# Miniprotein binders against a8xhq1: the designs that were tried, part 29

Target 1, 158 residues: a8xhq1
Amino acid sequence: MVQIWQMEPYPCGDPRLPHHLFPPKKITPDELSKRTGTLYWKLDTLDQVALAKRLTTLKLEHNFKKEDIFTLDAETTANFDDKIEELFEESSVPFEQARMIIEGSAYYDVEDKNGQWVRIFCEYGDLILIPSNTCFRFTTTPKNFVKMRRFYKEEEGN
Below, E stands for the ipSAE of ESMFold2; O stands for the ipSAE of OpenDDE; V2 stands for 0.75 times the mean of E and O plus 0.25 times the DockQ between their complexes.

## First folded at step 19 (miniprotein)

Design HH1 (at its last look DockQ between E and O 0.86; V2 from the best seeds 0.84)
Fold by OpenDDE base, look of step 19:
Structure HH1 (fold): chain B 158 residues (1-158), chain A 87 residues (1-87)
Amino acid sequence: as target 1 above (158 residues)
Amino acid sequence: SKTYRIEIVIEFDSPLEALEKAELFMIKLVELARKHGITIRVEMRTTENGKIEYTWEIEGVSEEVAREIAELIREYFPDAKVTIRKE
């Protein structure tokens, strides 16, 4: 099951830790969409034909024309610490972002309409779509490993 | 170890069926990427004559993985334009 929660207001320490409230405030995908506009899918990867159709539809509906596989691995990625620090800096882009986790795990944090951060635990088979002009940040889990398919529109660079 | 860069280019007349087939091919490549330290970049473009052009750029490919990719190409897109370069 997907794990989404509201983050603590003033998290301290390692960003790769959960940083949930106590008790945890879990958020459903529907609530995630309502609060942040972010869409989440758990894709059925067992039926590859169905998966292909689903992803094709996604690409067509959102006009994704480019794709790459992005890997973060503390064991093999050069300047890993610098990269994860950079990725955890809050940013906003004028285009929507689609990401599918294919290996490992990571956190996507998105800011809701009230300025509260919502953390999405992403693992294999998870697909997220972050709308344009949404404040977001990214980090790995303490396992320091994730691979993902990143989808881009034609005007976006890799 | 010796690694290769592989470029795969295909053109389609029918967008939806071709795109789904290309996506299935990509899913197979993703399986390889999960197991191996390869990088993949994909681009889809519309040609001047209205065809869809699909391009894969795969890097860090070992000889073993290259053979697997070749088999996938033969299965899905036997008429693809394939360029292999030693890195």
Scores: ipSAE 0.878, ipTM 0.941, lowest interface PAE 0.4, mean pLDDT 94
Fold by ESMFold2, look of step 19:
Structure HH1 (fold): chain B 158 residues (1-158), chain A 87 residues (1-87)
Amino acid sequence: as target 1 above (158 residues)
Amino acid sequence: SKTYRIEIVIEFDSPLEALEKAELFMIKLVELARKHGITIRVEMRTTENGKIEYTWEIEGVSEEVAREIAELIREYFPDAKVTIRKE
């Protein structure tokens, strides 16, 4: 059960706090897709053969050719505060991106076509696919820890 | 502690079953990455003769974790080309 919510219109302070409305306005993965094009799956990490088949299909369907393991950990990541500030800068890229959380948790924020932001609470086993040319932001939760698999089509640099 | 960088290269013709096996191998490596401070990068390319080449680059590998990776290689891809460098 994924948690996705409408962000408050003028979020102030620490980006790692929830920043939902009061009361929270939760949205479904179907609403997320309709508003932003972003897709969500909860993958079964206990059935590794099924997981391998699912990820192979994903890579073939989306022509993902590269992958890495990405870790943010306040206890071990050099320049953590600078890195998390950089990652929260609004960004868009001319290609689709897939991210799978393998440990810890993070927020991905995605802007819809009306300029409204939705926040996705991503945790172990969650996979999201953000469409090309979609504005997004990234941060951790106050736990300050996430490890993820990142999937790419082709790009030369960092 | 000493750490190593390991490069693993495989080639194959069949895209589906071999790709699924390569992904299962990656899932096993990810379990090691969850337990240990290793990093992994993967690239897939099509060679000039039409085969698929997979390359894993694994960094921050202790000697003990290297033995675990060697066991996985023997299980999944005993004919893989393996290069180990001291970091």
Scores: ipSAE 0.820, ipTM 0.911, lowest interface PAE 0.5, mean pLDDT 89
ESMFold2 (binder alone), look of step 19: mean pLDDT 79; pTM 0.734
ESMFold2, look of step 20: ipSAE 0.815; ipTM 0.910
ESMFold2 (binder alone), look of step 20: mean pLDDT 79; pTM 0.732
OpenDDE base, look of step 20: ipSAE 0.862; ipTM 0.934

Design HH2 (at its last look DockQ between E and O 0.75; V2 from the best seeds 0.82)
Fold by OpenDDE base, look of step 19:
Structure HH2 (fold): chain B 158 residues (1-158), chain A 87 residues (1-87)
Amino acid sequence: as target 1 above (158 residues)
Amino acid sequence: SKTYRIEIVIEFDSPLEALEKAELFMIKLVELARKHGLTIRVEIRTTENGKIEYTWEIEGVSEEVAREIAELIREYFPDAKVTIRKE
């Protein structure tokens, strides 16, 4: 099951820790969409034909023309610590971002309309679409490993 | 160990057909990437004559994996333009 929650207002320490409220405030994918515009899907990876159709539809509807596989691995990625620190810096881009986790796990944080951060735990089979001009940040879990398909529009660079 | 870079270029008349078949092919490549740590980049373009051009760039490919990719190409896109370079 998908794990999405509202983050604590002033998280301290390691960004890779959950940093949820106590008690945790869980958020549904529908609420995620309403609050942040971010879309979430749990893809059925067992049916490859259906998966192909789903991803094709995604690409067509959002005009994705490029793709790469992105890997973060503390064991093999050069300057891993610097990279995860950089990725956790808040950013906003003028284009949609689609990401599908194909191995490992990670957190995508997105800011809602009220300036509250919502954390999305992403693992294998998860697909997220972050709308343009949305404040977001990214980090691995303490396992320090994630591999994902990143989808881009034609005007975007890899 | 010896590794290779593989470029695969295919043209299609139908965008939907191209994307669906290419996506299924990509799903197979993703499986290989998970297993063997491949670097993959994909680009989709529209040619001057209105065709869809699909390009894969695959890096870090061992000889063994190259054979697997070749088999996939033969299965899905036997007429693809394939370039293999030693890294």
Scores: ipSAE 0.853, ipTM 0.931, lowest interface PAE 0.4, mean pLDDT 93
Fold by ESMFold2, look of step 19:
Structure HH2 (fold): chain B 158 residues (1-158), chain A 87 residues (1-87)
Amino acid sequence: as target 1 above (158 residues)
Amino acid sequence: SKTYRIEIVIEFDSPLEALEKAELFMIKLVELARKHGLTIRVEIRTTENGKIEYTWEIEGVSEEVAREIAELIREYFPDAKVTIRKE
């Protein structure tokens, strides 16, 4: 079960803590989509043929031409603290992109049309698609470990 | 001790089944990356002949893991163009 929640308005301290409201205000995937345009799926990783078909469809529908495997691990990543701080900086890009969690966990924060932030707790098998020109930021959980497949469009002019 | 960089290139006429086979191959590479800590980058492009070119660049590969990757290539794409370089 995916966990998505409204972030507290004045988050302070370690970004890797939950930072939900008190009490927590949970968000459904439909509400996430309506508020931010961000799409979410839980993929069936046990059926590799079905997974391959689903990801092929994703790549065709969204014209994803580039991909990498990205790892953050406090035990092995050089300059982990600097990198985690850098990745939590608010970002917005003029293209859509997708992320699939293949190990560990992470938080993706996405800003809605009213300037409010929602936090997505992404775990193994979760796939999110962030629309173009949407403000987002990224961090791990206190476990300080995530591995994911990142999907990108081809650069214009190629 | 030393690691290698492997480039795998395949080309096909873009039937859906071929694209799905390439993705299944990538899923198998992902399992190796989880097990051995590999870095993988993928690029897909359309050639001037209208074919699809699928390129994997794999880094941080030990000699043992290179043999595993070679066996996987033989299973999925025995005609792939494979380049191995010492890092």
Scores: ipSAE 0.830, ipTM 0.914, lowest interface PAE 0.4, mean pLDDT 90
ESMFold2 (binder alone), look of step 19: mean pLDDT 81; pTM 0.758

Design HH3 (at its last fold request DockQ between E and O 0.84; V2 from the best seeds 0.85)
Fold by ESMFold2, fold request of step 21:
Structure HH3 (fold): chain B 158 residues (1-158), chain A 87 residues (1-87)
Amino acid sequence: as target 1 above (158 residues)
Amino acid sequence: SKTYRIEIVIEFDSPLEALEKAELFMIKLVELARKHGITIRVEIRTTENGKIEYTFEIEGVSEEVAREIAELIREYFPDAKVTIRKE
């Protein structure tokens, strides 16, 4: 049961706090997809064979050719606070982004067609795919720790 | 420090089973990354012979973890080309 919520307008202060409305307005993965194009899956990390089959299919469907392990950890990441500030800057890229959480937790915020932001609480086993040209932001939760697999397409020539 | 960088190159024809085996190998490496904090990067390309080539670059590897990686290579891809460099 993934948690996704409508963000409060003009969130200020520590980006790692929930920043939901009062009372919270949860949304479903289906609503997330319809509003932002962002897709969500909960992958079975306990069945490694099934996981391998699912990720192989994903890589073939999206032509992912590159992957890395990305870690943010307040205890080990150099200049952690600067990194968090940088990653929370609103950004958009001309390619789709796939991220699978393999440890810890993070927030991905995505902007919908009406300029409203939704926040996705991503934790172990969650995979999200953010479409190209979608405005997004990233931060950890107050646990200050996340490890993820990031998937990339081969860069196309210009 | 006593850490190493390991490059693993595997090559195979592109049957689905081989791709899934490569992904299962990656999942085992990810378990090591969760436990030991190593860094992994993967790149996939099609060779001139039409085969699929995976290149794994693994960083921050202690000697103990290097032995665990070697055992995984032996189990999954014993013909892999492996290069180990001191960092």
Scores: ipSAE 0.835, ipTM 0.921, lowest interface PAE 0.4, mean pLDDT 90
Fold by OpenDDE base, fold request of step 21:
Structure HH3 (fold): chain B 158 residues (1-158), chain A 87 residues (1-87)
Amino acid sequence: as target 1 above (158 residues)
Amino acid sequence: SKTYRIEIVIEFDSPLEALEKAELFMIKLVELARKHGITIRVEIRTTENGKIEYTFEIEGVSEEVAREIAELIREYFPDAKVTIRKE
């Protein structure tokens, strides 16, 4: 089941911790879209033919022409800690971001219209689409491992 | 042990079925990426003749993984242009 929640205000400490409100304020994919424009799908990875059809449609609709596999692994990634800190710095890009988790897990945080952060727990089979010019940040979970497919348009760099 | 860089270039007509086949091929490669420390980059372009061309760049490929990739190529795109280089 999808896990999306509103983050606590002014979170401190290890960004890899959940940092949810007390009590937790869960967010549905629909609410996520309404608040942030971010789209979320849980893809059926067991049916690879169906998955292929879905991803083909995605690529066609969004004109994705490039793809790579991105891996963060505390065991193999050089300067992992520094990289995690860097990725957790809030950023915005002028293009949409499509990401599919293929191994491990991670958090994508996106800022809503009211300046509140929403955290998306992403694991295998999850596909997210963050619209352009959305303030976002990224971190692994405490397991410090994630592998994802990243989709790009022709005009975008890897 | 020895690792290799593999480039795979496939070209086909652009009907939906062909695109889906290419995506399924990618899904199979992703399975290998999940199991092995390989890196995959893909570029898709339309040729002058209106065909679709996929270029796969795969790095960190062991001999074992290379054999698996070869099998996938034979199964999905036997006419693919394949270049293998030692890293």
Scores: ipSAE 0.874, ipTM 0.941, lowest interface PAE 0.4, mean pLDDT 94
ESMFold2, look of step 19: ipSAE 0.821; ipTM 0.917
ESMFold2 (binder alone), look of step 19: mean pLDDT 81; pTM 0.762
OpenDDE base, look of step 19: ipSAE 0.865; ipTM 0.935
ESMFold2, look of step 20: ipSAE 0.824; ipTM 0.916
ESMFold2 (binder alone), look of step 20: mean pLDDT 80; pTM 0.755
OpenDDE base, look of step 20: ipSAE 0.853; ipTM 0.931
ESMFold2, fold request of step 21: ipSAE 0.828, 0.822; ipTM 0.917, 0.916
ESMFold2 (binder alone), fold request of step 21: mean pLDDT 81, 80, 81; pTM 0.761, 0.762, 0.760
OpenDDE base, fold request of step 21: ipSAE 0.871, 0.873; ipTM 0.940, 0.941

Design HH4 (at its last look DockQ between E and O 0.89; V2 from the best seeds 0.85)
Fold by ESMFold2, look of step 19:
Structure HH4 (fold): chain B 158 residues (1-158), chain A 87 residues (1-87)
Amino acid sequence: as target 1 above (158 residues)
Amino acid sequence: SKTYRIEIVIEFDSPLEALEKAELFMLKLVELARKHGITIRVEIRTTENGKIEYTWEIEGVSEEVAREIAELIREYFPDAKVTIRKE
C-alpha cells in the first residue's frame, strides 16, 4: 500500500518515527508530484522481465550510467548512528536522484514549494525519483534496515 | 578471508534487447545481494568505437556464491570477460 503523508510542522525526537499529523493526512503520488516534482511508484517485482524493461527505459530516459547497492543496517553497518544522522541532514543537489528499495524500508522526506514537508515510506519494490534542487532528507524506520539500488548519471557517482 | 571480487565486462552495439537482457541479469544478481552480503557496482560506458561497455564489479563473494554467479554468466553472457580476484 502507498504510504505518503504530510509531516507535522515542528517534528522533534527520533526522526525514524512517523511524524504524521493527527489525524494523519495521506497524500497521493499525483499530489506528491504536483507539490514537489517527486515521482513515486510501487513496482511489480513478480514479473521480472517486465521489471527489467521498465528499469531499462528508466535508465535510458534519464541517462543513468552508474549504479550501486547501498545497505544501511544497525546490526552490520560500522558507525550506523553517525551515518543515519548525516543522512538526515537537509540536502539539495543540482541533479535528479533515483532509488529503488530492494529490501527493508526507509523514509524520504521532500520539501514542497511552500516549505511544507512530505514523508514517503519506501519499501520493497518502491521506486522514487527526486528532481534536481529539491530539499530532501533520508532515514530508516525503527527497524533500522534498508537495502536499495541507487542510480547515477556518468559524472554523479563519485 | 575467503571472499572474492568478480569483474564482469560485456560489450555490444547498443541494441535495446541487449540492454534489457543486461538488466534482467542484474535483477538476478540483486536476488543474490538480498540473500548474501555481496555488493555490486555497475558502470555503463560508450567506447570510442560507439559500442556499449557494461561492467559489473561484485565484492564480498563467497566461493559458493561465485559458482552461482558463474552459472548466471554462462546462461546470459557466455562470452563475457570475467576476472576473479581473491580479497
Scores: ipSAE 0.839, ipTM 0.922, lowest interface PAE 0.4, mean pLDDT 90
Fold by OpenDDE base, look of step 19:
Structure HH4 (fold): chain B 158 residues (1-158), chain A 87 residues (1-87)
Amino acid sequence: as target 1 above (158 residues)
Amino acid sequence: SKTYRIEIVIEFDSPLEALEKAELFMLKLVELARKHGITIRVEIRTTENGKIEYTWEIEGVSEEVAREIAELIREYFPDAKVTIRKE
């Protein structure tokens, strides 16, 4: 099941911790879209043919022309701590971003229209699409491991 | 251990069918990437002749994984242009 929640307003400590409200305020994918424009899919990975068609459609509809596999692993990634610190810095880009988790898990935080952060727990089979000019940040979970497919438009660099 | 860089280039006349087949191939590569420490970059271009060109760049490929990739190429795109370089 998808796990999306509103983050606490002033989180302290390790960014890799959930940092949800108490009690947790869960958010549905529909609410996520309404609040942030971010789209979320739980892809059916059991049917590879259907999955291929779905991803092909995604690429065509959003004009994705490039792709890479990105890995963060505390055990093998050089300067892991620096990288996750960098990735957790708030950013905004003038293009939409599509990411599919293929191994491990991670958090994508996106800022809603009211300046509140929404955290998306992403794991295998999850696909997210963050619209352009959306404030976002990224971190691993405490497991410190994630692999993802990153989709890019032609004008974007890897 | 010895690792290789593999470049795979294919051209298609039919974009949708080609893309779907390429995506199936990519899904197989993703499975390899989940198991092994390989890196993959993909680029899709339109050629001057209006064809779709699909390019895979795969790095950190062991001999064992190279054999698996070769089998996948033979299965999906036997006419692909393949370049293998020792890293």
Scores: ipSAE 0.873, ipTM 0.940, lowest interface PAE 0.4, mean pLDDT 94
ESMFold2 (binder alone), look of step 19: mean pLDDT 80; pTM 0.754
ESMFold2, look of step 20: ipSAE 0.812; ipTM 0.910
ESMFold2 (binder alone), look of step 20: mean pLDDT 80; pTM 0.751
OpenDDE base, look of step 20: ipSAE 0.869; ipTM 0.938

Design HH5 (at its last look DockQ between E and O 0.77; V2 from the best seeds 0.82)
Fold by ESMFold2, look of step 19:
Structure HH5 (fold): chain B 158 residues (1-158), chain A 87 residues (1-87)
Amino acid sequence: as target 1 above (158 residues)
Amino acid sequence: SKTYRIEIVIEFESPLEALEKAELFMIKLVELARKHGITIRVEIRTTENGKIEYTWEIEGVSEEVAREIAELIREYFPDAKVTIRKE
């Protein structure tokens, strides 16, 4: 099922390679949540009614009010190499984010409170929710292709 | 331009089943986005009257895909407010 692993401490070379420890240290979704607050679900994309109910609940529970379809594809994305380099820069935002993979695959890296990085191998049907103020970074696999639904909150107050 | 931007707007009181129907409609649009080079943005807001307004903005739509979207609109939301403009 979902593959989550502890990243090697000083990865070098292509970020799109696995960069796991030797031997690999696999992380469960429960451990991911405890270490980083990041949540994971495997959604049933073949049962569209159930999927609609699940995503509606997600949007209500987290007050997601905005969404887009994001595509990163070496064959069609302008300035792909620059874009992939930019997306791998460490980022942190003051709001939570959810991502659902609808085609292809990607890596999301999340830093825990001890400064250690965990890599999530996200593929078709995977949904993750990254909490606010969590350091993350993003890349594809060597397949250089991912399409995802991205969910956002609308800023409250003011 | 050989591509179009389509805006679809619906309003409803917020019963759970209406929200789920809107999401199922989105799932159908996502299948089109997987098959074709379209992009989709969604915004959900509360109107001045306290209703829920669901807006889809769809970009990169060919004439063929526009016809497929029109069929989905007729099936799910025949009263939707639809705006089409060339890009």
Scores: ipSAE 0.808, ipTM 0.905, lowest interface PAE 0.4, mean pLDDT 89
Fold by OpenDDE base, look of step 19:
Structure HH5 (fold): chain B 158 residues (1-158), chain A 87 residues (1-87)
Amino acid sequence: as target 1 above (158 residues)
Amino acid sequence: SKTYRIEIVIEFESPLEALEKAELFMIKLVELARKHGITIRVEIRTTENGKIEYTWEIEGVSEEVAREIAELIREYFPDAKVTIRKE
């Protein structure tokens, strides 16, 4: 099941820790969309034909023209700590972002309309679409490993 | 160990059917990427004559993985333009 929650207002320490409220405030994909505009799908990876159709539709509807495989691995990625630190810095881009986790796990944090951060636990089969001009940040889990398909529009860089 | 860079270029007449087949091919490549330390970049372009051109750039490919990719190409896109270079 998808795991999405509202983050604690003033998290401290390791960003890779959950940093949820106590008790946790779980957020549904529908609420995620309403609060942040972010879309979430749990893709059925077992039916590859259906998966291909779904991803094709995604690419066509959002005009994705480029793609790459992105890997973060503490064991093999050069300057891993620096990269994680950079990726966790808050950012906003003038284009939508689509990401599909293909291995490992990670957190995508997105800011809602009220300035509250919502954390999305992403693992294999998860697809997220972050709309343009949305404040977001990224980090791995303590396992320090994730691979993902990153989708881009034509004018976007890798 | 010896690794290779593989470029795969395919042109399609029909966008939707071609994209679905290309996506299925990509799903197979992703399975390889999950198992092996390969990198993949994909670009979709419209050619001057209105065709859809798909390009895959695959790097860090071992000899074993190269054989697997070759089999996938033969299965899905036997007429693809394939370039293999030693890294």
Scores: ipSAE 0.856, ipTM 0.932, lowest interface PAE 0.4, mean pLDDT 93
ESMFold2 (binder alone), look of step 19: mean pLDDT 80; pTM 0.750

Design HH6 (at its last look DockQ between E and O 0.72; V2 from the best seeds 0.81)
Fold by OpenDDE base, look of step 19:
Structure HH6 (fold): chain B 158 residues (1-158), chain A 87 residues (1-87)
Amino acid sequence: as target 1 above (158 residues)
Amino acid sequence: SKTYRIEIVIEFDSPLEALEKAELFMIKLVELARKHGITIRVEIRTDENGKIEYTWEIEGVSEEVAREIAELIREYFPDAKVTIRKE
């Protein structure tokens, strides 16, 4: 099952730690959408034909024209620590972002309408769509490994 | 070890069926990317006549992986324009 939760208001320490409330405040995909506009899917990867159809529809509906495979791996990625630090800096872009985890795991944090951060634990088969002009940040889990398909619109760079 | 860069270009007129086939091909490539340290970039273009061009750029490809990719190309897009260069 998907793991989404409201983050603690003033997290400190390693960003790769869960940083949930105590007790944890779990968020459903529906609540995630209502609070942040972010969409989440758990894709069925076992049926590749169905998966292909789903992703094709996604690309067509959102006009994704480019794609790459992005890898973060503490063992092989040059300047891993610097990259993780950079990616965890809050950002906002004027276009929607689609990401599908294909290996490993990571956290996507998105800011809701009330300025509260919601953390999405992403692992294999998870697809997220972050709407335009949404504050977000990214980090790996302590395992320090993730691979993902990143989808872009035509005007977006890799 | 010896690695290669592979460019795959296909063109087709029928958007949906061909796109789904291309996506299935991409899913197969993703499986390779999960196992191997290859990088993949994809670009989809549409020309003035509505013809779609699908381009894959694959880097860090070992000889073994190159053979696997070649088999996939033969299976899905035997008429693809393929360029292989040593890195």
Scores: ipSAE 0.877, ipTM 0.940, lowest interface PAE 0.4, mean pLDDT 94
Fold by ESMFold2, look of step 19:
Formats: sequence, C-alpha cells, structure tokens
Structure HH6 (fold): chain B 158 residues (1-158), chain A 87 residues (1-87)
Amino acid sequence: as target 1 above (158 residues)
Amino acid sequence: SKTYRIEIVIEFDSPLEALEKAELFMIKLVELARKHGITIRVEIRTDENGKIEYTWEIEGVSEEVAREIAELIREYFPDAKVTIRKE
C-alpha cells in the first residue's frame, strides 16, 4: 500500500519527481526497516480514541516530549523555495524523530549504511520514525503541500 | 482582524488515561489546524514530584476559533490554566 522505492544513484532535475530506478524497484516496510532502521505505520485516523492510544504509546516508548504542527505550502509559506531547498539538504541528528502526515504529501529519503537511498512516499495517516544518526532529506511532491505532526525527544534534565 | 496566541497548561500525575485524554484533545486541535491557519506546539515536562505538566502553545487564532478551542477546553480540561494574548 505504502510506496517505498530504491532511488536512482544520480538523480537529476527536480527533487520532487519520483527518481526511482528503471524499472522501479519497490521495497517493503520490512526491507526499509532492515536497511535503514526506519519504521513505518499506516494509522487509522477515523477512530480517534484508538489513534490517541496509539500515539500516546509512541510518545511513551520513545520519550517524545515536544511536538509541533509543520506546514509547507507553496501558496502561503514565506520563502517557500529557500525553505524547500534547505529541507532537502542531507541531515543527520543524534536523536530519533517521528513524523505523521495529517494532510497533503511528501517524500522522505533515508540513506542506508551502504550509501543507498530509499524514498518513502508519505501521505495522510502515514507515520515514520527515523533513527538517530540516520542521514535523511525531505521534499514535497509536485503538489507543493504537506502538513504534519513532528515529534521530538528532549533530555530528561531540561 | 485580530489574532491571538493561546497557552493551555494542565498538570496531572502520569496515569495512562490522562495522557491518552491529552492526546485526544490534541487530535481535536489538529482538526482545527487542518481547517484553519493556526499553529500548535506542545511541550511535556515532569516536575520534581513526578507530576506531568502538558503545555499547548497555539498561534494565529481568530476569535471564532478561540471560541471553538474554549469549548474543547471546557469538555476535556475545565481546570486548565489558559492565557490569551493579542498577537
């Protein structure tokens, strides 16, 4: 159901295009996890009580203490082009992060330890968890719109 | 057209039910964020006695949306400390 694919090694042009191999090589959430440690879930947003329980468990298991609502929209985001370029820069942080798509769509790219990139097509209800020290990057699709909940952990002594 | 910043603070022991209720409240706020141009930040702190402090900071709130948020607070956390400031 979720679309995850091996990225071509030398992508050219607009990062918001698919950039899969020819022919495409799709991978499963299990393969994503084995190669990158990245976890994926499709959450049921229709049952809000169950969703609340699931997200509470996520926050407790991963000690997430902060979150925000993050929106990128070519029509309303100030300096959208600069922002999207910045977000597509390869990034790595010493903590795990989770992202839940609540509207629109985006690509998250994650690199495995052999330097191979996989692309995750994230849509409404998708939740991903990127491990600490994993190289990742982010872009929208050509729709140029996504809204998501971002979850962060913080040191207990703060 | 006036917009406001709303800060909501609740405090409780860390029972699972209270945390789940806070998350359900957040899910309702997310519905408002999808419909309106508000932003939300959340911070969860534990005090010296192990009690949880849950803080929502909501920005870009119109008077109409503020009334909707007030109704949600009344339903979920009528004892919440609420601070409203003009942006």
Scores: ipSAE 0.818, ipTM 0.910, lowest interface PAE 0.4, mean pLDDT 89
ESMFold2 (binder alone), look of step 19: mean pLDDT 78; pTM 0.700

